# Designs tried in a protein design chat: VH-VL binders against Intron-encoded DNA endonuclease ai2b (ai2b). Part 2

Target 1, 262 residues: Intron-encoded DNA endonuclease ai2b (ai2b), of Dictyostelium discoideum (Social amoeba) (o21044)
Amino acid sequence: MRIQIEKDQLGWVAGLLDSCGNIMFSKTHVSGNIEIKLKLTDYECLENMKTKYGGAVKVSRTGTRYRLNHSEGLKKLLEDINGQIRIPVRVKKVKEVCEKNNIEIKYPDKELSLDTAWLSGFFDGVGSIVINQTTLENKKQLVLTFNQKNNQILIKIQRIVGGNFYINTNTQSGKYKYALYFTSKEEILQLYEYFKKYPSRAYKNKRIGLIPQYYELQTLMTSIHDNQLQETLWKKFMIQWDYKEIDEIQSGEILKQKGVIR

## First folded at step 16 (VH-VL; from q1 with heavy chain T99V S107T)

Design q5
Fold by ESMFold2, fold request of step 19:
Structure q5 (fold): chain C 262 residues (1-262), chain A 123 residues (1-123), chain B 107 residues (1-107)
Amino acid sequence: as target 1 above (262 residues)
Amino acid sequence: QVQLQQWGAGLLKPSETLSLTCAVYGGSFSGYYWSWIRQPPGKGLEWIGDIYHSGSTYYNPSLKSRVTISVDTSKNQFSLKLNSVTAADTAVYYCAREVDILTGSDTYAFDIWGQGSLVTVSS
Amino acid sequence: DIQMTQSPTSLSASVGDRVTITCRASQGISSYLTWYQQKPEKAPKSLIYYASSLQSGVPSRFSGSGSGTDFTLTISSLQPEDFATYYCQQYDSYPYTFGQGTRLEIK
């Protein structure tokens, strides 16, 4: 499923590049390559980028990859993201690519803004939204997270929307050490309102859309005394929430369409 | 050229509140983080926290419960309050402009410092 | 918090000497490290940022190197004005943290 990237959503591309984009240089007169890797179920998201900027999308059982090296498409993408890139290593690479394409680099305000889609794109690369079984109160808990190797951008997110830090002291090299997480209803609903204006384009958007229903169900549970009804309502909700089946079905359809499987 | 001038309390008794103000001259107040940093006599430096012109703050967790940093954008000033001081809070306090590594290729933490204010907490 | 450890804590040297000061981070900080020089009764002055980039107006006898956890400040030929205390500081993660300092004195 392909969704066009509209003009007021262009910050999403910048946020995605900041979170998981790779910028490389070619040996020919091409003045840069951009690469983005996502899950296989996000194939349609990358096809939308291909429709807007050109380039190529490759699929396999393990994921999807977008590459853009054509001069015209690269310039369009650079102009769309200009002034929105925030992660230092990517700022340096984007600066180099902009210079080679005669584009004057611009920098964002040092504080984050919720008036762009940048945070939505960043979330699509490094964010997650899950429901955990808590051990403290033996109940479900909705958790939204942003992951990073250092906490600099996470602190900037925390300044505008709150949240708490988790530091993972037991990580392999190259894994995220820091997570900014949200468990407060008020904070998560603030992020939900942001995502209504600037939607996630990843598969996790299905879970984001269920956030109000999750809280309605929690409220209902305080007034329902029928144990079987409670169990039935949670089961129906969790079927929608647990996108494993949807993820596997769509992966199989994509692989069939691209001739990777029968 | 940007310059920082700071003033405020010099001698305090235990349990009092430390209060310092820093003014920014010769440059933009907007678009930068502004930090407080302290240095106990004969020792190293400790970052206290920062503020953005919007009023957004972040504090060193070691001091968070006692620290308030505030801004007055009409005067291009920011201030530090540290509650319930003890002798361990005796230090030279500096205001500084924080260069955020997320704003460009010129990346380092503090490029411009105030002159320093010695704060002594007597026992 | 990321602990920054400098070595040596104190050092005596003569004008013309080459000196090396090291700084070790308790975890990887990439190249997000700044070196400062501080003279008595004065605020610190930045010398080197991003581990190896020379601040404008700083003499070329100062150089920085390293990445990850181990960093080095080198003064290739000491001058009289170089006798001061030197600090490293990481800016990879908040809170920003500083080394304990290295006092460089005339022998």
Scores: ipSAE 0.423, ipTM 0.744, lowest interface PAE 3.7, mean pLDDT 84
Fold by OpenDDE, fold request of step 19:
Structure q5 (fold): chain C 262 residues (1-262), chain A 123 residues (1-123), chain B 107 residues (1-107)
Amino acid sequence: as target 1 above (262 residues)
Amino acid sequence: QVQLQQWGAGLLKPSETLSLTCAVYGGSFSGYYWSWIRQPPGKGLEWIGDIYHSGSTYYNPSLKSRVTISVDTSKNQFSLKLNSVTAADTAVYYCAREVDILTGSDTYAFDIWGQGSLVTVSS
Amino acid sequence: DIQMTQSPTSLSASVGDRVTITCRASQGISSYLTWYQQKPEKAPKSLIYYASSLQSGVPSRFSGSGSGTDFTLTISSLQPEDFATYYCQQYDSYPYTFGQGTRLEIK
């Protein structure tokens, strides 16, 4: 769904840029070139960006990419996110772009909070929501994760929302060294409440919407003594949750729609 | 001209609790992170932890179990408590202002320091 | 934790000399490195931030370079007031960590 980015949701743009934005300068793009890369299934996020600011969205087998390098669009985007960028490396680049576009850089004047859509944008960029299955006890554990190369911003987030911190040394991509993860029902439900106000715009929002159902099902399972019924109920839930297969199907459809594959 | 002034007990016995306070003068307490850093005699610097003016803290994992940092916004002060001290905790302790993006500065550093407090732990 | 290793631990130099101090991080810290100068019985003073940016009021004879894991502080022409201990500090990730220091003494 192409949802227009509303005024009260501008923090989402800032969070997204902070989490996975890249700002570069070249001879051809003296004023700056903002690039955002996401998973293919999250192309709608970038389409929404394009709708609001202009630019170009490219879809490929490896993902989707948004580029913004024209002056009018850059100025508009900068005005919207100015004062909301939290990661130092991003602040530095945003400052450079602001200077080149005759915009005065603004810095955050308050500690990171849940009063804006920043965390939602950040989550869409580097967050994940999964259910881990333990083989021994056949327990399913819902996990929300925020990933980053450095831990500063994650620590700032942790100070607000809690969670547990670990170093991920075996990431296939090598892109994320640190992770803030949530497994507590209380913490996850708090995040859910946040997302109700500031919804995710990525494909993962489907799973976020299933969080209450997940816990309801867990509660229900404690009262069900029929194993077959339990299995049936979980299977039904997992069909809704089944991100990988759905993701692959959706990705394929997107690639066809965009003419990348026949 | 922002200045930090420190005070607290300088001589402790093992197992006692170190208590230091840092007061901020000539500038805003709000909007900054405030850190404690220590330096054993003749050695390097060790970051202990920081606190935002609102009370949010992060501690060095090496000291987390023994450290408490608190703020008194009404007095523009923040404090350090270190429990169960040993001789290894003998050091000059500094309070410092941490500069980050909230300050509106391009710099990321400890830009303002207290005068330091020597704390000696001895039997 | 990110370990910061400085080289050398100590060095002697004369006024007018070019002095170079190195700092190595145990992992990539981009440019999130600050150099400090500390004189006896005084708190450290920031000299360079973002690996190469000169702090306001610091003489231009001080310069910093490097990115990732290897960093260098250079004093182009040593002055009498420059004899002190120098520290590098990373602020890429918590906990913040310092190098062990480099003591610069007069020859």
Scores: ipSAE 0.439, ipTM 0.788, lowest interface PAE 1.3, mean pLDDT 90
Fold by ESMFold2, look of step 16:
Structure q5 (fold): chain C 262 residues (1-262), chain A 123 residues (1-123), chain B 107 residues (1-107)
Amino acid sequence: as target 1 above (262 residues)
Amino acid sequence: QVQLQQWGAGLLKPSETLSLTCAVYGGSFSGYYWSWIRQPPGKGLEWIGDIYHSGSTYYNPSLKSRVTISVDTSKNQFSLKLNSVTAADTAVYYCAREVDILTGSDTYAFDIWGQGSLVTVSS
Amino acid sequence: DIQMTQSPTSLSASVGDRVTITCRASQGISSYLTWYQQKPEKAPKSLIYYASSLQSGVPSRFSGSGSGTDFTLTISSLQPEDFATYYCQQYDSYPYTFGQGTRLEIK
């Protein structure tokens, strides 16, 4: 069942476009063409965009791609996101597209708000949530991150939610240099409450849903002194958590269903 | 046209606190980041930090432990405090308005500057 | 911090000359670079933003180019009012940083 993007959730479209959208012009598409690429397991949220705005969704071994190239759908999308785009390169492109479609561009307040779905859409494009092993005995650490090539928007997120910076010195071409990360239970639970109101539409939403169970298990571990019992309980939780393994299985099923592999 | 006027003490002794104020005339205070920038004599420019009308700030990490920027929106003013000054803090200090793509144009710049305040810290 | 290095540190030229000033960033900054002009006893004035776009009211003899790490400011035919110090500034990442300046002197 395809889920429509309701009016109070339109910020999600803007956040996704800000994080990973590509806006192009050509002689064939003089009014603009919009492209969004996500992992294959996220094809449902791109199909939701197709349902609302038209366009096409394509799947391949490397992922899924939404492309919007007809003027009626493009105008609807522009009207829905108007006043919500804030990443400079996207604002510049959206301004050009709005001008070519006779839409007066609007600009957001420079300070971010948790009363829109923008941050959720942004997270779906550039965010991650993982569990790391700490140096402490059998301790796990839940880490939520936003990744970017520069720190401008990350600073604005930090101003409203907190978090700490990491600068990745080992990046290869195309990898993110900056991360805003959260390890504090209080900060992550604040983000969890935000995501309850403005859900992620990516596969990572399954991990977000497990955040309360993670902390319940962490609290239980303070009363367990048997290392084997601790390991057994974490293994059971991690079967539900393993985003990568689940992602690979479902990707294979999707590729078979779409005739890309046998 | 929008103008920035700045004032504050120009002579300090080491360990004192630098305090400067900038007032915005002929325009709105809200919707812009407001910056402090300094220039030691014969040297280049150093960005100190900015503030939004909400009170939200970001400071240059090199100065973060000593810097406070604040706003008084009722007076359309923002101020700089830099504590524990030394001779190295001798500079002309400027207030400036930041404009970016979100202000409705393609530009990014510090487009309007105060007249500058020379602050000298004795040795 | 992203370090911005300008070359040359000073330059002598005559009215009518073509002048080129370069700016190099210590990491990629895309096109997030602004050029400023500063005359003695005055605040800087923005000339070019986004590496190549002229500010309103700036004469067309000024032009900018570059992306990534290497940027150039060109003055195609110097006028007497162009003798000043020029700074580049990146706005890709906080903290914003400036080049050390290039002083353009009359020969």
Scores: ipSAE 0.560, ipTM 0.799, lowest interface PAE 2.5, mean pLDDT 86

## First folded at step 18 (VH-VL; from q5 with heavy chain S56N)

Design r1
Fold by OpenDDE, fold request of step 19:
Structure r1 (fold): chain C 262 residues (1-262), chain A 123 residues (1-123), chain B 107 residues (1-107)
Amino acid sequence: as target 1 above (262 residues)
Amino acid sequence: QVQLQQWGAGLLKPSETLSLTCAVYGGSFSGYYWSWIRQPPGKGLEWIGDIYHSGNTYYNPSLKSRVTISVDTSKNQFSLKLNSVTAADTAVYYCAREVDILTGSDTYAFDIWGQGSLVTVSS
Amino acid sequence: DIQMTQSPTSLSASVGDRVTITCRASQGISSYLTWYQQKPEKAPKSLIYYASSLQSGVPSRFSGSGSGTDFTLTISSLQPEDFATYYCQQYDSYPYTFGQGTRLEIK
């Protein structure tokens, strides 16, 4: 769903850029070129960016990309996010872009908090929400995850909202080294309360909205001793979770609708 | 490291069905599109089609009526069938992994290739 | 389908020469173009992706330029190992299509 980015939600742009933005300079784009890559299902997030700042959005079979490199749009975006970028390598790049566009760089004055939409944007960029089937107990476990190459920002997030760390040892993806994950009901519900105020703008917002229902179902399961009934109820819930639909979208259905594929 | 190995019959008679299989080793099968590409001797490259782990397929319209690409996720394999072959189907056939915006750090169509399989159609 | 037309079809050059190969798309494909090098009895190898980005491990003598419909592959100084066939390929839309190839031979 396309949601307009309001003034009180500008932190989302900062969080998104901070989490997965790429800032490049070239002979062609001396003032800077900002790129954001997201999953295909999150195409609308980038469309929202385009609506606000201009730029271009490209859809492919495997993902979607936003690019912003014209002066007016860059200046507008920089003004909105200035003082909100927190990852050091990103701060460095933002500083460079600001200098090239005659904007004075600002640094965050306060520690990371839940009083802005920054975490929401960050989550949309590098976060995930899934239900895993446990091997030992055959239980369904809701898991929220934040991924990052550097653990510094994740440590800051952990101080605020909790969570646990693991190192991604999968050499195949190679994209993220560290992950902050949440399995605690208490912590996840705290995050849910945050997202109520600063909603996700990505497709995963649908799943975020199902968090209360997930726990209600978990509670209900404790009173049900019929395994077939339990399975049926979970199936119904999982249909709402739309994991299959997501796969279909990612498989290129959106591209077909957009006329990119035949 | 991800590797593709392919196998299948290399000599066919006209009207027979070409059958090739490609296996993925050392990497995830899910999350990628997998393509078949062919190259007639001394000629250029032609994309045949691709398949997602879900079974979703896209075919080159020029071959759509004769081509079937299938997947076996349990074996990390995908296969190509081409019906009613003629001499025009003589080519080296390659399986390949597709890479785009989010499948890797770089953006390009094909990064991993099989070793190729020569298929000759002769009477 | 998007037609990709390369020029020239064949080219003879000497070691040390500067070589330019062009590729034209029948419609705009932005920067969704990849250049491949293919040696005999080998699968194609990616050289340039996204029209102008050098693939990892590829020598800096290779460069790509262009956007929209007109693209160029340049080898600043030919080396003995550069004699091969080169292909451009678009991945903007299905079906994926390749140029007819440019054979680079030793003069």
Scores: ipSAE 0.016, ipTM 0.550, lowest interface PAE 7.6, mean pLDDT 87
Fold by OpenDDE, fold request of step 19:
Structure r1 (fold): chain C 262 residues (1-262), chain A 123 residues (1-123), chain B 107 residues (1-107)
Amino acid sequence: as target 1 above (262 residues)
Amino acid sequence: QVQLQQWGAGLLKPSETLSLTCAVYGGSFSGYYWSWIRQPPGKGLEWIGDIYHSGNTYYNPSLKSRVTISVDTSKNQFSLKLNSVTAADTAVYYCAREVDILTGSDTYAFDIWGQGSLVTVSS
Amino acid sequence: DIQMTQSPTSLSASVGDRVTITCRASQGISSYLTWYQQKPEKAPKSLIYYASSLQSGVPSRFSGSGSGTDFTLTISSLQPEDFATYYCQQYDSYPYTFGQGTRLEIK
């Protein structure tokens, strides 16, 4: 999954930073410290960042983390993402980093669109793709989601790609997030077309690639009257889709590879 | 509401093996790391180790040679074994749930705790 | 291992007082710090996570600040139920480590 971040894909960096980036300042890092946290299986995303800009990638039991705090790397990253950051709280921090690095801040001059990799980066940061299964109806529903604490950016996304809003509340912490959900075949396929041009760089890209097959199976099921055959076909598909279990295995392997666990 | 209940032997002799089990109720067992933490009487807290529902573990180096943490996903339980106990292992042992970035939530560290189990090692 | 050093080890205060507890990490831990409150014969309760985020249900008189190596827990106006032992804990890297604790007692 390690791929070079090309010029036409620089929006991905911006989207990723915008979605889940944290920018901090300290006495040690006066010019700024950019931090990005992802799931273990997405460590390749951060490795790609490291390859391009430098910095450090840490893999642990709690996830993977990228940190960039040296001037040369910061300047390079800022040059690439400048003018593409859209979330206000992030814009504010990026502006501060730009100022500290003698870079003039740029603001987006166009509305959010699907002509850059920004949404792809954003999705990799806070998106999910899952299949909800109902036993009673024997239905499998594909769902794509974008999650954010602030709904403003999701509203902008909804304007261009559609979707439905839902509020996710953490019953334990009381924290809540806004979610933009996609269940419509038409909307999801439109997103799929977008991802063909601006691919996800996260592990979830594997599921994105299975979207056409999912709908093919849905269609096929309507013509198959053999329940055993239907079950077999879905099982085969779900083996490929079984991200949770696969993710666990992959995460374990990554941790072993990095020497974090035995 | 997610709750942790723990049980196990509370009185041990030196050189015996400590064995505790923690059960998770009212919530998902998968997708979380589960930790064991101990606290000697009148002292601070020491992290022992944790386990993911997949069985991946990490142990505190200070106890690594004697500690084994295991999981039974079919029962939503995870267990602690500590070999060759001494008086220094006398403590209240807690199981706890970790909330971290792998769950898609903010990192809360240990957000849910068991009731604690006093384990006394005496000759 | 990352050593967490709290100060003070013990503190006497009165109801209504502003109380400050500090925690220092032996190396940078970003904001991966949690503050716990522990009452006798009870499990610790998380108060502040990610250095400054208030846990749900925790009174607003509790606040956390800091990043990197120096962190602070502040109780703006001490209440009777706040007398307890407080711990900081880092989860930047394994093994997780706790401060030695700060016992807050009645003056």
Scores: ipSAE 0.022, ipTM 0.588, lowest interface PAE 5.1, mean pLDDT 88
Fold by ESMFold2, fold request of step 19:
Structure r1 (fold): chain C 262 residues (1-262), chain A 123 residues (1-123), chain B 107 residues (1-107)
Amino acid sequence: as target 1 above (262 residues)
Amino acid sequence: QVQLQQWGAGLLKPSETLSLTCAVYGGSFSGYYWSWIRQPPGKGLEWIGDIYHSGNTYYNPSLKSRVTISVDTSKNQFSLKLNSVTAADTAVYYCAREVDILTGSDTYAFDIWGQGSLVTVSS
Amino acid sequence: DIQMTQSPTSLSASVGDRVTITCRASQGISSYLTWYQQKPEKAPKSLIYYASSLQSGVPSRFSGSGSGTDFTLTISSLQPEDFATYYCQQYDSYPYTFGQGTRLEIK
């Protein structure tokens, strides 16, 4: 999952910041502080940010956190994302940070497209890819999802790649009001081709790589009449799909033993 | 100074197609969404949909089955077609510049409007 | 769709009065709200964006406040040229939706 950020992939940093970046100011960080929180499985993704921009990565039972507040790294990051931030609340925050670092803010001059890494970075922050097993119908369904509190950026994504909306009208059960989801093989394979050019840097990249094998196996199942063989083949695939999570690690020493951190 | 000029207003019979065109003068056509908005007599405003110069559109779900918005970038123009009109489609129709994240501004409003075109659908 | 409800639907006031118009969204829209002024037989004109930011050329007697679901437009000292209908509009989510309008008449 160690996919370094090359210069032709800088849109990924902008997309990640747009999706889940937190920009803060304090008495000790008057020029700004950028923070990104991800799951523990995404530790190497944030280490790549640290390698490129400096800053710090910390791990705990609740996840992993990247923080950047020193002037040289912050200026480099701002220059790399300048003109690529698309979410209004992030644009406002990036404008403030740019002003405090004497950087002229730039805005996107083009509609969102698949010719940038922005969507890949955005997916890494708010996207998911899962396989649902529906007990009542005994069928598997591959689902790729983007989540947001409003539908504005999701509509722009839908304009270029399709997908369907789910709208959560029950405020007691969820944080995000809107989800853009994909279940169509054609749509998911289009996204697969996009991710080949602009890779996810999150743990979900391993699952993205398995998308062709998922559909090959699904097709094979239509010709297999042996239920035990079907179950065996799905179990073998699901072992690859469900790569071990490290959420139960309680201390930094356990993480060190597994070679995930320092 | 950016200005929008629209034309195509008139009297229509039920089931005909409404057709309006808006031209953009004194500014960039690229980098903005271009919207159609309507206002029935004595009523409020209803957003119809928008288009980017690339041809990408989004339509209000209430009108989606009948609406087509198109662009002619060589003329800096965009157009509205509304099929199968009824008396309920009688309104003043406005074109407007839609300022959003893709335009490089956080002001996000309809900042420039056409003068409006009255379209009347007879009985 | 996010429904925008304005109150009052109509009001009359005297020159120099302070007037307040409210707008309620059917779900949270953060501060993604614009206020418009529309004079008879003219297109709407933007007054305030992002709930509280004054558009260029708009007199300082106009102000906006609020976030989430409840928003207000205030005219601190009403002038004769402020006769118009006022609309709120959310731009948090598509489709963009407008309030039903508030017609302001000067006594």
Scores: ipSAE 0.180, ipTM 0.669, lowest interface PAE 5.8, mean pLDDT 84

